# Ledger of designs, part 3: VHH binders against Protein ECM9 (ECM9)

Target 1, 377 residues: Protein ECM9 (ECM9), of Saccharomyces cerevisiae (q02202)
Amino acid sequence: MQSSLPLCREFFEKITAYLDYHDFRLTITANQPSITLPYYVDEKAHSIELIIFKTTFLSLFQEAHTYFNKTFSDQSGISNENIYYMTVGFLLTTPENKTVYNVHEDLLKRYFQDNSVLVIPDLLVKEVRLIQRLLCSSNNRINKSSSLWILYRKLFVLSLDANTLVLPDILFVFHSSGSQHFSNYYCWNTARWFYDNLPYNKRIELFNLTKRFCFQNVKDCSSWSALAYMVCQQEEKKTDNIRDFQRLTSSFNVPFKINKVDLNFQVQPADAFTQELVKWIDRTYAADWPPYLCLLQITKFNITLRIEMDSVLLTWRNEILNFEENSGHIKMINNTPIVPEKFSNDLLTSVNFAHFGYKKLFLNKFLDKNKKEQSDS

## First folded at step 1 (VHH)

Design g1 (framework vhh_8ghr_2)
Fold by ESMFold2-Fast, scan of step 1:
Structure g1 (fold): chain B 377 residues (1-377), chain A 121 residues (1-121)
Amino acid sequence: as target 1 above (377 residues)
Amino acid sequence: EVQLVESGGGLVQPGGSLRLSCAASGFTFSDSYAIGWVRRAPGKGEELVARISSSGGSTSYADSVKGRFTISADISKNTAYLQMNSLRVEDTAVYYCARDYEFWSGSFDYWGQGTLVTVSS
């Protein structure tokens, strides 16, 4: 056992192990039941949790950094396998280290041009599992890491040449990571990138996941922003995401080329979604801003939808006026409806002030004369 | 109690065909689950070869089997099938069926016992 990076290698193997379990969790804890235990695996029916103790995590950090310093001071006799394991240690302990991230990426690029460069069994499958399990971990520093989300995009591109179906895992990753960290910006920004680059059937699946997640997570601005993007399909941003995909395929020498002939194709027609969202708002008595912001964003650049909103505007205006006649004028402070003190302990009345307050805010912003009407995208 | 039971494996010559079956119990395909077929050959990692949503709307295939394999489901029999045509020596593997969530892909929670497919040559 002559590895100079025994902890980095061991954790790579543990995290990427094939397990007949639905749910794999990575946990870092300060609790130490025994000074002799570096980690333990909690196996349950349909779940597995790898628990790493703080002391072992620090040892992993030290092992990776010690090797990194030696690698940059004397490069003679260094193996690609050891460099790889060192970079894994950094992804676990310091995922935002761009120097080591670049080393990791370069090694993967060289491997997929010539697999003799790095002799690690099932490397692509294990790499995808590693990054997915990190992004689905309960550790918010890791699951929101912009570097890990960027790496996930690159692994997707690499997987197109290797004929791996790890693409189905994308839906679980977005749901799991989104659920672990409220308003996970890089999670949902990455969902937009995948949406623009996935084939139609996978776009349907991702759209439906995003919509369901939003309807279950009314306050999550990041997921609702992604949903609005998927409905609106802003052409400039879509072109940027497609160019980024093309740069990655060229960089990794992947021969795959996506033909995006119909750039205006949408999974759900914008008018049908707008009608669904308005009905959902009314039915659920939505009392949080993100659904209203989504509605505002999808109607902003579509003149037909904007005209069709006339009936909704009239209905909501009448509802607001009727509510204000009975309950008093809805006061707004910093775009937030204020519940009068006399109603502060009445949950139903508080919900009513929020619901009609956000409808009122929507009307004011929708009728803002400074906005230009544009065709879709 | 959720169980998945595979059948239909065996020995076949290159260019031949086999149909694998996966009988599910303890849940129904109307419960928004998906079924995948995963294979493992000695010395190789696992490969997801085909997936079907329980709603029957979405199917996915590995590029190595696309155009040769067809996945289907019979909701009334609560059984999924993998029709394998134009079989090659490299298709030799143990084939497992596994349950996934329709909306959450790649997180298989129940697995069958596996069925061996051997393509001679």
Scores: ipSAE 0.000, ipTM 0.132, lowest interface PAE 20.9, mean pLDDT 78

Design g10 (framework vhh_8ghr_2)
Fold by ESMFold2-Fast, scan of step 1:
Structure g10 (fold): chain B 377 residues (1-377), chain A 120 residues (1-120)
Amino acid sequence: as target 1 above (377 residues)
Amino acid sequence: EVQLVESGGGLVQPGGSLRLSCAASGFTFSSYSAIGWVRRAPGKGEELVARISSTSGYTSYADSVKGRFTISADISKNTAYLQMNSLRVEDTAVYYCATQWSYSGSLDYWGQGTLVTVSS
């Protein structure tokens, strides 16, 4: 079909190509004045990278916005396909534009009810692929977009209808998107939402992925916060996530199924995870705060776990005292251990100051948390 | 216990047709969102060629087989089929029947597979 949005359509087609490639990367990079290529495609046997230059990205923005403005002055020749391509251009360039996001969502809702609304082959398959690849892109404006993560939840809900037979690759998306953007809040907030709404066997897979990601990304506060939530989730937050799921099923006219009987089962007992995390901290000499904060969060309201921590606290206290006797007192500034200047070029000693410093911070905060809980009871 | 049994493979000439069958035992297809066919060619990775919804009968196909292959399922008989027409040398592979959960795109309950050879 004829299209008035050649760039928007071209990029939709390029991004949704290659059905069998999980490793599809979208990179947006700044142009140098000497670079004249609009984009570059790096194709390998099992991976593809689409590299878009900033000037081309700006042209895409201009095409989408020009068409959007045009629709208010002359609606003749407007088609749902062109509106769809225009909205794709906005998702690529300005994903937080709620007006255009609503237009995009409404087109998907109408298509779900009547597939003649959009004459685009395999639209829902391509839409899922598009959004997944955008969320896995190197563009930080796109991969952390709250609107795109909300759309991903909606696409997941649509995929539950037997008529669509489209399944989002959520495990790959969380790993990839989390890796592209350090502390990707909406990525890991969405992981919490999926955890609360997935059946037990898929909840196990998501939990294990989140745990592996955290152990490989010790500084990522968002992923570690999600892991803590999955271990000791709050009932109020779980209820909110379940209600949000129900709202989305109603919004897209997908019948709510009562196949969630296993949603109340935890993947890993909190005590077993606590033991694993303590051993991991000790074994790896963890020198960053997020694992320790995770440990604080999972022990917050569990009296049994707090009591079981007594032996860990004693061991860590003795380790800190021995280290300080030999290397000097650990100084803290804004909850960060300070490495003395004389040790700044000694990697092992620097790591030890951070490791024992965060253990010291953990002990202080754990004791303060216990005092507050005792005063509240 | 839980098992998928594929059958119907064999040797066929280019342009020929074959129909693969998949019988499930120990579980029902209605318990899953989809049934699919995955193939593994010699020296290559796995390719999902076709999927069908267990409730609606909605189908999807890889671009490489669209218009040539047709997936179907008889939920009451707990059996799925893959009708392969206009076969090409490139279709030579071991074909596996698999079930799929709605939430992850992961395939479960892989059978022993059935060999399809397109030659001569």
Scores: ipSAE 0.000, ipTM 0.187, lowest interface PAE 16.0, mean pLDDT 78

Design g11 (framework vhh_8ghr_2)
Fold by ESMFold2-Fast, scan of step 1:
Structure g11 (fold): chain B 377 residues (1-377), chain A 123 residues (1-123)
Amino acid sequence: as target 1 above (377 residues)
Amino acid sequence: EVQLVESGGGLVQPGGSLRLSCAASGFTFSSDYAIGWVRRAPGKGEELVARISYSGDSTSYADSVKGRFTISADISKNTAYLQMNSLRVEDTAVYYCARGDYEFTSGYYEDYWGQGTLVTVSS
């Protein structure tokens, strides 16, 4: 009764509280007979979890949608503050709704020009906190939402205004969101955008985080694809990302804070990274495709690296032949090495079949790529 | 010039113990760097299991090994150790000694790695 959108407002306030916590988890769970609360907060030293029961989450959904239908069927008596809270409810329950997303973005844009448009204290700080916590949530529908990742880019641009004194915790968000959802495409696609637009010192930090994440998550094709992109000089895509950033700064009337010279530096030379990756593959007995695909993608853009691979190719071919003499021929089905049934419970032998199988697949694809390049000359 | 050399891996029965050694050379004996032990577990990516500041001022452990593994450093010998007790089949991995920045967290760059040492826990 005290507000047309009590649940939307309440959850906005709960999610944007707790200044001292990075690890914030949003969990939706089944109702339990012994618990009569609509939600509760599990607070720990380094983390906080907001646990919402399914019936309460459905009520939140209904509240937001009911207000939306009322507002667009009867234009009388609406306030910008209530529209904002309604849009927050949609971001939590239906982030795919582009119409409501556009309304949310328009309100933020208007607020940046004139603070009287929305009378919400510390709105930019709370908005950044809200979106970061949604992207770091355990709800995989939310943490992989393309709309929320696009909004995060816009919030980053808005935070660059010297008068705001707010900077998003981008490194934590990429690490946390990447860890919450395996192969989070929009997370790692957004990391590429940030890499192209950050000042050099922050690009180093993001590169190092992405590299470490990949080495700890060998099966994650999205993070490995982002790492390959950061190593390669893909000028066309970099130009697109820089142009998009400039469009956003103009759209929000934010001064360009990044020195243009910083945008021209690579964090690590491609040859040094390639040597490190080959050594890492050999050392770890890498038994998953993404590191090998990364190596293929890197060599795609550098002819010198392709030539330097000749020694690696010879070594790997000899290793494969030796393994097959002792363990039998490696069978490949749909680009996946098959472990013989008799070895399925032998962890080390299974790993070796995968390791040498992916080396074999790499050699075949690398040689095929060389033939195609030679034919196109 | 910077080098990390590992030793002490091998075959052990479940419930057994191993001590891994990491001899470091080519960098300062101050707290500017940390040494970590990273393992590759079958079916998973790399896992940072233990970290110690090079000066020996702080240690940290992954939850999976806490209470079973102990990291230590001998500053005079520039050597870090990983004492592994109550070993389990799931501890089977290649173990790497790595140099990181002072914090040695998931948000940092690992500059130098050892060659790796294989630990196999099997009956």
Scores: ipSAE 0.000, ipTM 0.150, lowest interface PAE 16.2, mean pLDDT 79

Design g12 (framework vhh_8ghr_2)
Fold by ESMFold2-Fast, scan of step 1:
Structure g12 (fold): chain B 377 residues (1-377), chain A 125 residues (1-125)
Amino acid sequence: as target 1 above (377 residues)
Amino acid sequence: EVQLVESGGGLVQPGGSLRLSCAASGFTFSDSYAIGWVRRAPGKGEELVARISSSGGSTSYADSVKGRFTISADISKNTAYLQMNSLRVEDTAVYYCARDEGYYDLSTGEYFDYWGQGTLVTVSS
């Protein structure tokens, strides 16, 4: 009966229409004008916000799901184009549906080998724009979707075998998606994968972006964990990420090879970064755990860096002792420094307890790990 | 037409120093290209020993040469340099200057799109 998916197609076209805008927001709102509108586009010089009203979003959901159910009972009007638009509707509304995700991926693989499979102009370019814009959206369900992040890796690999004018804008996507969702695990886990597989100059840019993001987002455990990974030479995980990339290039028949020579180059020496991080902690008076955990992770099992930390440990120990002499003993519960109730309304004193508390926690954990490693002999 | 021309190679004793030069034509360092020094000895694969980004002046080195080699660039002369100190017998190789756009070439799968002819460095007593 139904041979078209007008809403799924329309939103695919709207999301992929803008070529030069890097700041794209997809917003779903319950606030609807008195005059019924399906969506609104707020276009500014360097930003686009596509505002979809909740009633229209629900209609999109219904259109996609109704068509999917129809494919089991009524074969009339089924085309690869309609199946593609249906899968786009699912990516927008229910990206966790693995069955439909697999259908979407299969269509892209077949299209890459034979363009006649899908008669959609500039499909690969539009698909990359679509997925990037979904990952950068303000919709929490979409921007943290593990399926969409996996699809993004696959699209990156597919883009390597296509002569396109625009490659995926990886740097913008990680910054934007990380900013839209606090501690976006799949975003920053995917950043590690790209870091291990990007050419050296792009790796430098991704490292610098991650470091800048962390320094601006001190509480974001996911981004700080990714930064620690990029500084540390974790051979096993790096090898796994490289093998996954090679598996994907073979699976998609992409004639691309990784440059082995670059695998041994560090973006920033670990000792130089360690010194920068210690100075940053002192200068900013850091009062949250993630920077200290990062410092702990990068010095873990590295004998040279641990020895270099001796002067820092002595300085921080003296600072802690001086603070405790004047303000009272810092109590720690479940690895969290406790601010005494009498100081809870004193912002400066509260920050002092957190700052010196986390320095104290770092010192205790550093000495514990160092002792365990040294006892190996 | 893009061209890279190396010079400064030769015979040197262990512990000695050499300065290699890479003169670029057909593009400028202000165009945001990176320059890498790659070496190859008989029976060994290619080893990237040093890289410099023209846009940021960022430098990187292989562990085998860290602390001994220094890469630099003179934008006004459109020339990159590799200062090699405390040379060892195992540094004996043909040294190539190569241009790097910072992304893979889709047709070749390589980082470097243009290579010099190479200059021989022999470290022997």
Scores: ipSAE 0.000, ipTM 0.142, lowest interface PAE 16.8, mean pLDDT 78

Design g2 (framework vhh_8ghr_2)
Fold by ESMFold2-Fast, scan of step 1:
Structure g2 (fold): chain B 377 residues (1-377), chain A 121 residues (1-121)
Amino acid sequence: as target 1 above (377 residues)
Amino acid sequence: EVQLVESGGGLVQPGGSLRLSCAASGFTISDYSYIGWVRRAPGKGEELVARIYSSGGSTSYADSVKGRFTISADISKNTAYLQMNSLRVEDTAVYYCARGEYDWGTAMDYWGQGTLVTVSS
């Protein structure tokens, strides 16, 4: 007969299959075709998507929770393999359940001490693949799960063991997960953690990916905040991220240490990035706040950069004045530029009001910071 | 096609000076690309020592070399330099010239063959 967790096992096996596909997506949807299907696979030349319908997802939830209740009240016939499959079902349906998350993590930790504890072929490879694919899913319950992002950090640390052949694809995960959920806080917070703990070459790649993502996603406050952090790191948070990495390497007995010289070297100089960002804002007529907030945050703790901004401030002041002379005064309500009703159907003029409005907001906030700094002189 | 050629390495006494040169061919040094110097001592990984964005004039240095090393670029000669002063035994390493691009999220990693710097005696 079938195992007591047929759906949990089936979805574990399905999600961890298809080794030849880099682009594997997990989609949970309420939109069913006329013919009722539990799930289906949409296979394309270089990508694969597993589409699970909400009714099937709820059945998976019920199977996992029913088994969980049984394991606490009736301990007869319990196997570590079944406990593992049950925890997989929880990670897919209720990743915020800390109790079950802890059970899952404990099983993995025990497995790395004694492989006989859990008899599942290629477990580490499948676990990394599973968690990556969950974080890249379209379901925001999963892709924004703090527990799953924490587990991903732990799996990354485990992958650094010289005796494993597993390489997490962190760049794809951040790009995909960031794209699936607008302003994914835990995704981009985890990107900061990786940035502080990756070797120099990988930090370059992560920085460039984050920058490219931000330039393509102008409204995404979380990714732009991460980019600002990568340029002008907060030393206290950097120390916390490094210490967390060291705790994890000790906990898993991984003989890897961070190169301190790498940790003190920035991927791109803050002044060079500041110049690039200003040019990008001017070139694209950026009409959303996050790039301006990034510029503000980068200059916040650097007196030299604030002084170097004087020429930019002068140029932007003149542009604003010229625009206002021709189009009327830019009004700000709750830090948002207001487009006059007479221009609401003029796309170009509307974009210009937003662009010069955010430049105006930036100047006001930047001058407040300089005024405060001048009082300290 | 893209090539970086280092020169100027050698044996020097502690407290001495050396100037490394990096001649670029197949591309023009620009403000959207950086030229960096990376060193590798025996038994250590590669470590970025200094970086310059040529026309933008921005530079950065590893803490261990600040105040002692100066990176510069001559756009007319398409050449970058690393002036190394007050050399220490721990500066002994193979020094590589590298090119990276930070325009629109692109990353490109071109490396020279390396030049040995030995600080001894």
Scores: ipSAE 0.000, ipTM 0.128, lowest interface PAE 19.7, mean pLDDT 78

Design g3 (framework vhh_8ghr_2)
Fold by ESMFold2-Fast, scan of step 1:
Structure g3 (fold): chain B 377 residues (1-377), chain A 120 residues (1-120)
Amino acid sequence: as target 1 above (377 residues)
Amino acid sequence: EVQLVESGGGLVQPGGSLRLSCAASGFTFEDSYAIGWVRRAPGKGEELVARISPSGGSTSYADSVKGRFTISADISKNTAYLQMNSLRVEDTAVYYCAAYSDLWEGFDYWGQGTLVTVSS
């Protein structure tokens, strides 16, 4: 059938193509006076970028919204195919529209819950590819959409039942999405959900990816919070994530069960990680708060780790005192170390004020009576 | 009027090879979203063993056949192929060629099926 949504359909087909590339970027850019094309593809050896001009993006928006308004007021001549392409247009241009997201999900759910389907539908393969590429896009409205991250969890569950021909690349998605948007809350919140529900071998891979990402992105509070969560294994949140997974498998009638022993196996011992993190802080001269907050979070409710920190606390206290004797007292404003104006053009001294300032903040918070809670022994 | 006609099935010994062909009439594979090979053994459900997207040249395979089966399509001849190597007794099934022209209806064009028997 001919579609009344040619632009929505075209972009769906274009985004779901290029099967040999993991590094797929979607970029929206200003119109260039010398370029009459609606979009273009920049293909490199191992990456591909779909570049959409702003006027074409606005035309896509108008096409989708015009059809939505017609569909809402006049039900005649409406096909599931056209509704699907309309929803794709909304996911690209207006990912915050919950009503259209619900329509998109409902169409997929009805189709994939039909027990008469004898083969894995090609639609699931393309839907997984579409959503992964949207989450990996450079458009911050799309890659941080809570609805798209929730849909991704549902697609993962559906992929467990369908067969091995549908393979969500979760590791690439988390790395790419995290890299495209600094402190992507829903990206790293979804990583926690996957961590709690993946089999042990995949949990190892996700943990190692998260740790490596954090060490390369010192300022990213969302990824560091996810890393702390994976090390601490907060039982209440873990139970919530497992229940959500079970709810989704039941909702989609997926006959999948995970070995419960795997769910409780720890990827890296908290003491080993704590030692690694302290050494990393010292070696890299970390001058941003998130690693220190991670260290605070993992030691907060573990009495054994708190005792083991005594030698670190003594060492850091002595380092701070020595620095302050030579450079002056570290001034803190709203939990941020202040670099004196006389040192503002001295990169090394400025980094030292931040590094020792955050060590000082860590010591104060670690020893703060109001932040200590008794752990159940 | 759409028709898919399979050929190349038969009896083969374990470790042997067969090549299945699927000729389309009444439509072009170029116009389909996907072309696949689906098998059904007695007492088992349908299993999609291989698929190809003619416009994209992409292929995918079930884990049970990866490394042994190869799907291909010749758009100019409007014909799809399944090369089956290192055949096992478990590969015994009726093999159907199917085409997916409607994203929402699934595989909407099916062949009559061809029997593949792997026995010693």
Scores: ipSAE 0.000, ipTM 0.278, lowest interface PAE 12.3, mean pLDDT 80

